VH-VL binders against q5slc1. Designs and how they scored, part 18

Target 1, 112 residues: q5slc1
Amino acid sequence: MGALRGRWAEEEALRFLLGKGYRLLWRNRRTPFGEVDLFMEKDGVYVVVEVKQRASARFGAPLEAITPGKVRRLLQSARFLLGRDDLPVRLEAVLVHGTPKDFRLEHLVLEL
Key: E = the ipSAE of ESMFold2; O = the ipSAE of ESMFold2 at other seeds; V2 = 0.75 times the mean of E and O plus 0.25 times the DockQ between their complexes.

## First folded at step 6 (VH-VL; framework fv_recibokibart)

Design r1 (at its last look DockQ between E and O 0.68; V2 from the best seeds 0.00; counts 0 for: pae O 5.9 > 2)
Fold by ESMFold2, look of step 6:
Structure r1 (fold): chain C 112 residues (1-112), chain A 121 residues (1-121), chain B 108 residues (1-108)
Amino acid sequence: as target 1 above (112 residues)
Amino acid sequence: QVQLVQSGAEVKKPGASVKVSCKASGYTFTDYYMHWAKQAPGQGLEWIGEINPNSGGTNYAQKFQGRVTMTRDTSISTAYMELSRLRSDDTAVYYCARDSPTIFGDWFDPWGQGTLVTVSS
Amino acid sequence: QIVLTQSPGTLSLSPGERATLSCRASQSVRSSYLAWYQQKPGQAPRLWIYDASSRATGIPDRFSGSGSGTDFTLTISRLEPEDFATYYCQQYGSSPYTFGQGTKLEIK
């Protein structure tokens, strides 16, 4: 009821980042290294954005960072999509907490 | 060594409640969500819900909403799951499992040894 | 709710053979948020594969995971006697988190 094909959290994350001046290049792009949720650009830096929906009662993240394997796959995907490896790339995440009718966003820059 | 140790087997009558404990050791208890899952005899796994042990916030699968309560005691690094108004199809092994260490992880490692709850008669 | 359907229900093979276990989702699993667990009788499940293709600590390289979207596969390149067990897939792309019904890998 009210869901956007099971992609509602990604749509909200995209809208949020567009409102912050990010420019969308690609979304849901498959590469040999995995799928990139949102591939964007801000101030001359290319940004791989991971989107994760969490249940409404779950807030805060563990202190542990994103796994090195996932970081590696995201960076490889960015280089594949760009066709080169000499451009600045940043990893970010948007956590979408809750439901389509009652949610909040948490925006994180992931340390490389 | 990360370890989850659950309370012992329980035998209950229909309509009763059961409270299963899960004691954590070898890591900072409040840094990782705790999950609970059900496995009926000879059947697969079913997710029941999760608790944030730092805040006490919970999220339950709709099937269990209204009958399950998850709590914790941070002073003894222990999570609890209480299931009320038991019925015969609640007979199962119940597992606690630690959430993964990453912000995107919701896979489970490690798992507790399981607690058999039998609802009969 | 995303339903995961594993096939086959039972897979009978001999040591040394290649095994291919399938997990199909009723709708797309975002970013390959899918794990595999091994369970032997009387034991708790154990994490085997996470993020569709990453092996958990200590898992032999004869196990590989692959797939995206709605179709995921666990492959065992050369079966060893200790590999005969039940394998479950689990998605964590959206709440509620769900498991497949399992594939029992048994010795022929």
Scores: ipSAE 0.059, ipTM 0.713, lowest interface PAE 5.4, mean pLDDT 85
Fold by ESMFold2 at other seeds, look of step 6:
Structure r1 (fold): chain C 112 residues (1-112), chain A 121 residues (1-121), chain B 108 residues (1-108)
Amino acid sequence: as target 1 above (112 residues)
Amino acid sequence: QVQLVQSGAEVKKPGASVKVSCKASGYTFTDYYMHWAKQAPGQGLEWIGEINPNSGGTNYAQKFQGRVTMTRDTSISTAYMELSRLRSDDTAVYYCARDSPTIFGDWFDPWGQGTLVTVSS
Amino acid sequence: QIVLTQSPGTLSLSPGERATLSCRASQSVRSSYLAWYQQKPGQAPRLWIYDASSRATGIPDRFSGSGSGTDFTLTISRLEPEDFATYYCQQYGSSPYTFGQGTKLEIK
């Protein structure tokens, strides 16, 4: 049940990004460095998208910086999936707070 | 420097209520969610719920819904957890813990020192 | 809710040995949102590993975390006397947040 509920948030995030002109390459891909939720492409830039879903209404709550460790793992995952390290990669997040019936999205481009 | 200091041990009768405080220092209190967890004697940790200290919004584990109330006083950087209609199996150490410093993390760092609540007849 | 099952319940080893602690989730833990805590008797838990593999500040490099999906591991390459404690895993990939029941690492 928890996994089904988590997938709704990923589906909504994917729909949102596809509507913004992103192209999906992979989803839920395991790498030696962790799992990548959505691996996408926009205008020649490869994009690792993290989807964070919570049951709480934390949307609009105080924000904290992404940890250096998380950044490293996501970048390593992108390079692993691409098989090379010379392509442009961007890290983004979609924060999905709430429930399938009452949720809000926040789309962030994260500084590397 | 970041510290969470909890109120002292409590001894209560079944049916009573207890209110545990958690005073934060060394950081901006309203920037981080506060969580509460229970650890019964000789047992593991159980999440009770969370509060957004900025908005006052809360989210409780189903097991505690209806018996727990989390509040805060931002003027003194203090979070509170009140547990009502106490039972003997509520005997435990109760911890407050700060949510992570990142937008993706929900790990707990630091933790308060814990407050022993003993419920006995 | 995601149930975390730690194994073994108790691990008896000597200083200098390698320790391997397992945390198995009933459902996939999204994006490796898993932490490890160390707790000694009479003390609060202390963050050890976050995001499955990142060490908290001041944690020695003999500690390493790994895993994804449903299987996570905490490894201590060479045990020191101060490493004997109880270790808990915790997932934060979905609410409610849950903890494993703990692995007690004790001196043989």
Scores: ipSAE 0.020, ipTM 0.676, lowest interface PAE 5.9, mean pLDDT 85
ESMFold2 (binder alone), look of step 6: mean pLDDT 93; pTM 0.937

Design r2 (at its last look DockQ between E and O 0.51; V2 from the best seeds 0.00; counts 0 for: pae E 5.9 > 2)
Fold by ESMFold2, look of step 6:
Structure r2 (fold): chain C 112 residues (1-112), chain A 121 residues (1-121), chain B 108 residues (1-108)
Amino acid sequence: as target 1 above (112 residues)
Amino acid sequence: QVQLVQSGAEVKKPGASVKVSCKASGYTFTDYYMHWAKQAPGQGLEWIGEINPNSGGTNYAQKFQGRVTMTRDTSISTAYMELSRLRSDDTAVYYCARDSPTIFGDWFDPWGQGTLVTVSS
Amino acid sequence: QIVLTQSPGTLSLSPGERATLSCRASQSVSSSYLAWYQQKPGQAPRLWIYDASSRATGIPDRFSGSGSGTDFTLTISRLEPEDFATYYCQQYGSDPYTFGQGTKLEIK
């Protein structure tokens, strides 16, 4: 369980977002600017989705926990994957709390 | 002033158990996971496991499963790590460390000062 | 589990030189889940870099982290006497969380 902590969480996050009408474009893609867990699309907006098994995120202010530098690198990764910089991009996170048999999801829109 | 203060050094014989304490101050103890790591003399760091101090839930590295028990007492903001069936290669400094308070953070800040456990005949 | 291999094991340099410390993972690690720690003899480790490239509070800007996938680097642009220590990388993207074996940065 512990050794595979994040892999099951990504699958659950993907299933959750697909159920909300998101469309998957790429997953686990490396770019010169960083790595993207899920790259998706919803209603004409491209979405970089970070997935994390949440260990302690309940304690910090969620949006203040992401740095401006990380925001910039995620946006650069999206533009690299798209091959252009004029398309709307949104950053989101799915936090997976718990274990494969007992978990809850938290879906966050990250402000740019 | 976030601080983790660990119990003092211990000398144990093979086959015994040791229980190391880690007292937290300067923050809300139950809001942050606590981690434990081992550093044998002159060697690197090895993650032992973690505890959710609010629920008491634990997750241990497989190498320590069955020999380690992590507990906490929320009334005194203290985490504990007990290692049983000690052997000579358990001689090490044991650290507690607080999980970082970010939605993506699981790095360790701060660390306790360390507790030397020596296992010898 | 993910094995982190740091190289070199010992790096001997003089103050004022540039240092490059390498951390290689046995399988891909998201850059969001890699940290670096500094440790001096008799002291606990101290957080230095998180998310592969973000400096912890109070860390001088001569330190920079970079990398993704399996290859990560800590660079010190010009060494100061206080920078000579052991540096560990750590991944927290997969259980068990693991550390590299360390690179000892020594005065030549």
Scores: ipSAE 0.015, ipTM 0.654, lowest interface PAE 5.9, mean pLDDT 84
Fold by ESMFold2 at other seeds, look of step 6:
Structure r2 (fold): chain C 112 residues (1-112), chain A 121 residues (1-121), chain B 108 residues (1-108)
Amino acid sequence: as target 1 above (112 residues)
Amino acid sequence: QVQLVQSGAEVKKPGASVKVSCKASGYTFTDYYMHWAKQAPGQGLEWIGEINPNSGGTNYAQKFQGRVTMTRDTSISTAYMELSRLRSDDTAVYYCARDSPTIFGDWFDPWGQGTLVTVSS
Amino acid sequence: QIVLTQSPGTLSLSPGERATLSCRASQSVSSSYLAWYQQKPGQAPRLWIYDASSRATGIPDRFSGSGSGTDFTLTISRLEPEDFATYYCQQYGSDPYTFGQGTKLEIK
């Protein structure tokens, strides 16, 4: 179970989001601006989802949600994948804490 | 001023243990993971493992499993790495490094100054 | 684990020249979680680039990072004397975190 370290976390994140009614469009899609982990759709909004696995359980709030540089790259990637820049896009993250046998998910909506 | 200050150089015999300290200042010690890395003479960097200073939970690279122990003392904002059953290829500079300030960060900033451990008879 | 292979191993150039340093991953690095560090002899590594392309605080804009998936590049548009050092890439997209073997940028 679980393909590779890091890959297992993406599979769990995908399962979680599908269970919340998200629809998968692409995964692990390369663009000139970076790789998009999951590109999804929910209620007419396109969603770029970043997945991060942490090898040990982590507790407490992050000091910052996302860097401005990463926001820029994710938005550029979304526009590239859509072929247009006039559609609604949301940035989200799924933080997967722990190991394949003992993990917790944290789902975040990121500010643009 | 965020700073990591490591303990001084050590000379050990094969089969002994060494415990390197890393004292943090200028930030809340328990908010950031601490990492350890090895750099053998003239060689590149190798990740050893990490510790959650809040819980004490650790994660070690497979190569070091069974020989490394990472601990911390939150009352003095200090992390420790102990390497046991030393052998000659453990001769290296050992660095502590703080985890990054973002939710997607696991880049290292800052680094301690390094601790040279020499294993010889 | 993800193996990072840097090329060239040594790059000999003069001040004023453009430098291009490569880092190739053995498998795709999730979401471009790749950093670059500069290290001079007798010193600890210093963060230079994070998230493949973002400069750390105080890093000159002559440094730029790019790439995604398995291929990453650090470019220095015009070399200054202080830029001659060893540069390491590091991935933090999957456990265990790994480093490239380094590219030594030396004065010709």
Scores: ipSAE 0.131, ipTM 0.720, lowest interface PAE 4.4, mean pLDDT 85
ESMFold2 (binder alone), look of step 6: mean pLDDT 93; pTM 0.936

Design r3 (at its last look DockQ between E and O 0.07; V2 from the best seeds 0.00; counts 0 for: pae O 8.6 > 2, placed apart)
Fold by ESMFold2 at other seeds, look of step 6:
Structure r3 (fold): chain C 112 residues (1-112), chain A 121 residues (1-121), chain B 108 residues (1-108)
Amino acid sequence: as target 1 above (112 residues)
Amino acid sequence: QVQLVQSGAEVKKPGASVKVSCKASGYTFTDYYMHWAKQAPGQGLEWIGEINPNSGGTNYAQKFQGRVTMTRDTSISTAYMELSRLRSDDTAVYYCARDSPTIWGDWFDPWGQGTLVTVSS
Amino acid sequence: QIVLTQSPGTLSLSPGERATLSCRASQSVSSSYLAWYQQKPGQAPRLWIYDASSRATGIPDRFSGSGSGTDFTLTISRLEPEDFATYYCQQYGSSPYTFGQGTKLEIK
C-alpha cells in the first residue's frame, strides 16, 4: 500500500545519508532551474544530492555524465531554495546499482 | 521503445471542458516530469505547465492558471490535462512531452502525437 | 519570463546551401538551458539539439548548435531536402519555459 514505484533508489539513498549524519531539508523540490532530489545539510554545509539508478538509462535518458552547465543549474537551484548566495554548498551524487532486492550504493562528491 | 500516446481529437462548444490523456510506455512513468504545450493553428508552441507524476505536484503558466488542471494515474502510466471554460482561441493541438524531475533532464523528449481540440459554434 | 526571438521568420534556400538560424534571448541563458526542435506539418516537434550544442540521437553531423548568453545559433552546413521544416528554440533555465516563435526553413 505504500510502494514508491520508481522511487525506491531515492529512499535507499536517503536512508544511507541519514545514517551518515546528514540532515534532510527538502526532497523532490522544483525550482526554476530544475528539481533537486535531496537537499540536505552536513556540518554547516548545504548539500544538493542527485540520486541515479542504472536501470533508468534503458529508456534513453541522458544520465551518463554531469556537464558544467548542469553543475551551474544545481548551484542556482541551491541558491533559490536557500534564498541567498553566501552559504557553503556542496554537490554530491548517490549511484544506486541494481534492483530493489539486489542493489549497492556508490557515494560521490562532485567537482565544481 | 519510449512512447507517449494521446487521446483522439475533440470538438467542443464554448464554455465546455476537455480532458486530454497521455499514456506513457517503455519507461518508469514516475521518474520523469510530464509537460503540456499548446500549438494554435499556424502558430508556435506555448508551454502550459508540468506535473511531477511521482508526487502529483503541478506548476502552471500564469496564462492558464484557474482553467487548467493536470492529473495522473500511476497505475496505468497516464497523465491528463483538463482545460475548462473553453473559448474559441483554445482551438489548438495539445501535446504532452516527457522531461525529468532531476537536473539531468534539460529538454523534452519524446512528445506525444498531439490532440486537436476544436472549439466552435 | 524569458522571451526568445528567432530570426529570420522565414528562410528560403535551396538544397546544398548553408543555413543559419538565430535565437536571441531577452535575458542571459546558460548554454545548458537551450534546446532546438524540428517540426514538420502534421507532426509533433522532435528534439534536435540539447544543451545548445549536443545533437540528439540520430541527428546528422551537418547540424550544429552554438552560442551563449543571449545569442544562440543553429547551423546546417549543407541543406538536404528533408531539412526543410520549422525550427524552434526553447529555454528551460527559468520557469515558465518558453519557445521562440519559430523559423520556417523553406525550399526556394
Scores: ipSAE 0.012, ipTM 0.570, lowest interface PAE 8.6, mean pLDDT 82
Fold by ESMFold2, look of step 6:
Structure r3 (fold): chain C 112 residues (1-112), chain A 121 residues (1-121), chain B 108 residues (1-108)
Amino acid sequence: as target 1 above (112 residues)
Amino acid sequence: QVQLVQSGAEVKKPGASVKVSCKASGYTFTDYYMHWAKQAPGQGLEWIGEINPNSGGTNYAQKFQGRVTMTRDTSISTAYMELSRLRSDDTAVYYCARDSPTIWGDWFDPWGQGTLVTVSS
Amino acid sequence: QIVLTQSPGTLSLSPGERATLSCRASQSVSSSYLAWYQQKPGQAPRLWIYDASSRATGIPDRFSGSGSGTDFTLTISRLEPEDFATYYCQQYGSSPYTFGQGTKLEIK
């Protein structure tokens, strides 16, 4: 199962969000502006979800390092995938800390 | 075409300062962090620090804290790195490199062509 | 600071052979935060692999990256003449971002 190594964290994030009532539209979609890990919907709002696995929170990139440019590129990806730019879009992240046997999740809503 | 073009090679005396420029083109300058790295002759790469070109905020590797200053001029899409109190072991090629487009990625693409700084006694 | 140790320092092989380059981290690094770069003499580094296993645009499929935790590899299934260069790994899971010392892949 070597092909599953990076996808375990994405699978856990997806399962977690599905359990919270999110609906999956697309996974791992490439766009001219980058790859979208999970593209979902919740209560009429489209949600771009980034999933990152980390060994520990102390080694993770700070959320303040997310620039307006990075946010804009994720929104451009959403617009590309939707074919329009007038729909509500939210950006979220799921940080998966640890290993397949021993992990925890942080679910964050990121301001646009 | 995304491109980073750096200023030319410099020869400096110990104790002087050098300011290297990195002109960005082919993309929106303020949308990507800019990083700087050092490669001494025959050696590997060493990260110096980064600048958010939108806010001007910086983060430096501890080794360079106090000697390096990173700035930018958004009107000409140019980043700068200044290294002060130069020593002979500062002789190296200095690179600028653009951060990745994803929220969580920090791989570097593209890199500038490099600027050789030679510190001669 | 996470130290990346690449091995071997120099790898001497012929075109057509399989190459395996190793990058070992002093602390665990998520596969999402490891990249590989190719550098030829007199040139800047070029992004080759990101997120441990994703090829950059235009990188041939004979290159594959793998690994997690502390152990990462770059594999070239069939060496071409243009593949002889120095390869660096880089972690971006924590600041300061760090590079391995490089593996020089040279023609035997």
Scores: ipSAE 0.020, ipTM 0.674, lowest interface PAE 4.8, mean pLDDT 85
ESMFold2 (binder alone), look of step 6: mean pLDDT 93; pTM 0.939

Design r4 (at its last look DockQ between E and O 0.69; V2 from the best seeds 0.00; counts 0 for: pae E 4.8 > 2)
Fold by ESMFold2, look of step 6:
Structure r4 (fold): chain C 112 residues (1-112), chain A 121 residues (1-121), chain B 108 residues (1-108)
Amino acid sequence: as target 1 above (112 residues)
Amino acid sequence: QVQLVQSGAEVKKPGASVKVSCKASGYTFTDYYMHWAKQAPGQGLEWIGEINPYSGGTNYAQKFQGRVTMTRDTSISTAYMELSRLRSDDTAVYYCARDSPTIFGDWFDPWGQGTLVTVSS
Amino acid sequence: QIVLTQSPGTLSLSPGERATLSCRASQSVSSSYLAWYQQKPGQAPRLWIYDASSRATGIPDRFSGSGSGTDFTLTISRLEPEDFATYYCQQYGSSPYTFGQGTKLEIK
């Protein structure tokens, strides 16, 4: 199941984070709790990165940045992939707005 | 309670235009994108497009480009979808639906009750 | 655009049986950005499952969603009479957002 054409936004997010000194550990890893888009490391902290592509930027204040259910599943996935629950983990998002030829990235650190 | 209430059923002749309204209540209207979808009789759902109610900016599915116009009136928390140059295959129920409350979601909740538009000679 | 193909088109079962509904995408749907909606005749669609596996508020635990990439499944472990309806999948991994054509779950 490798449809890389449909994952252009993920490739751009990865390139962006690599340029910021993040290290890629795994990508597109399936867990019982869902798929992890990018699992990375920065300065001794493991980072679960979710990538979302949108046709246009969203304006206004959303009710919440991420649902509690999605936070829980992302953290469960990290613990599953690490095989332990005593390591530092951070949740981040990269929003990719636009098309492959004209896009903008927004990088967010998600509060736990 | 979040609610979307659409205008009533319409009967139109081929070549005319129709404008369906969707009045929002129970939330801050300008904080969430509004989407529109089409469901022809006995058929599935088809996404038409979206509007940012704060800015008025729109994004339409290619199939509807050039015939659809989405607008809103923030003073009455109402979104509109206008479809022009109607033809018989535009006969359908048209729904408005609110975008999800999160930056990761674009699922739709809630939906309006739907507006039947019938195009007949 | 990402085409979603649901199978079967119609599923005829009796109350108490297990139902399995499939949704397949023409391209990978990133991060399982897929929702399921239930629709009964004369009614608007209702959000049932989001993010492939999260149940919307008030949805019974006999419904479960699963899958990633191109293959997604909605499972109903023990059918109740109220579950007979049409179910649509929808992807929101990339614009334009698209729906599957629906699976009609009808009483045998």
Scores: ipSAE 0.104, ipTM 0.726, lowest interface PAE 4.8, mean pLDDT 86
Fold by ESMFold2 at other seeds, look of step 6:
Structure r4 (fold): chain C 112 residues (1-112), chain A 121 residues (1-121), chain B 108 residues (1-108)
Amino acid sequence: as target 1 above (112 residues)
Amino acid sequence: QVQLVQSGAEVKKPGASVKVSCKASGYTFTDYYMHWAKQAPGQGLEWIGEINPYSGGTNYAQKFQGRVTMTRDTSISTAYMELSRLRSDDTAVYYCARDSPTIFGDWFDPWGQGTLVTVSS
Amino acid sequence: QIVLTQSPGTLSLSPGERATLSCRASQSVSSSYLAWYQQKPGQAPRLWIYDASSRATGIPDRFSGSGSGTDFTLTISRLEPEDFATYYCQQYGSSPYTFGQGTKLEIK
């Protein structure tokens, strides 16, 4: 791909997950249900990874971590990319806090 | 009901400062980022920056860095934006807007009613 | 920063017609991080679409959003009189967050 402006956080998230033994299958794949940032595999489980960049972490309690609509679209995208719906799929997020020169990663597993 | 109520219109001279307030009600003030945006007369929207009302941490657009200060008072659920060294092209409506309810979203809902700041010599 | 360019600047149509509004980004934005707002004169913007295709609460199903990467659209299948307004796109995929310059949808 190369130097993706506005996607530096995605590159850092990818590097982080590769270092944790995740295997990359696709990235930036468009589906009828939306775009998948990173589509990966770990220990026989397919993983849709959503990457979000922001300036700082939240310290207050959120009303919810992810909208039901976004969960549904990410799961539908995984089924589309796999061509089947009987394989184990997990949703994860990598929150990248800060700037290209000063950032921190937060890795979340999203349970429905 | 969720509301953002902003302070009234201001008329300022070049070189002065203005401080706009945004009073939140109907939700937990510290759970949502507050954003500020500028809309010059007849023009589109421009993001100024954001504040985390829990921590007080801020992030400003480069164009405004050094002239804008965002603060808040959690005891009265109020966010503030101060813009200094005003010039004529700062004439605009300034909006506060609440961030989305999720940790992944940054769309704005609701918006305050806007505060007109007029800078004239 | 990501520049959003909307087209057309002004779109003149009649009630009952289909409207298509374009938002083009200077660099790729995930469809998960694009919103649309409606603004009428003298009013604050109102959230219309988020995550490229999800309608905000109370928004009629004649409004649909789509797109990914650099190209996004807002479609209104059958214009109603209340739909004539200015529409802005906004990206929140990376800071700083940016808006398009707007498309004014006006009655012909």
Scores: ipSAE 0.175, ipTM 0.747, lowest interface PAE 4.4, mean pLDDT 86
ESMFold2 (binder alone), look of step 6: mean pLDDT 93; pTM 0.937

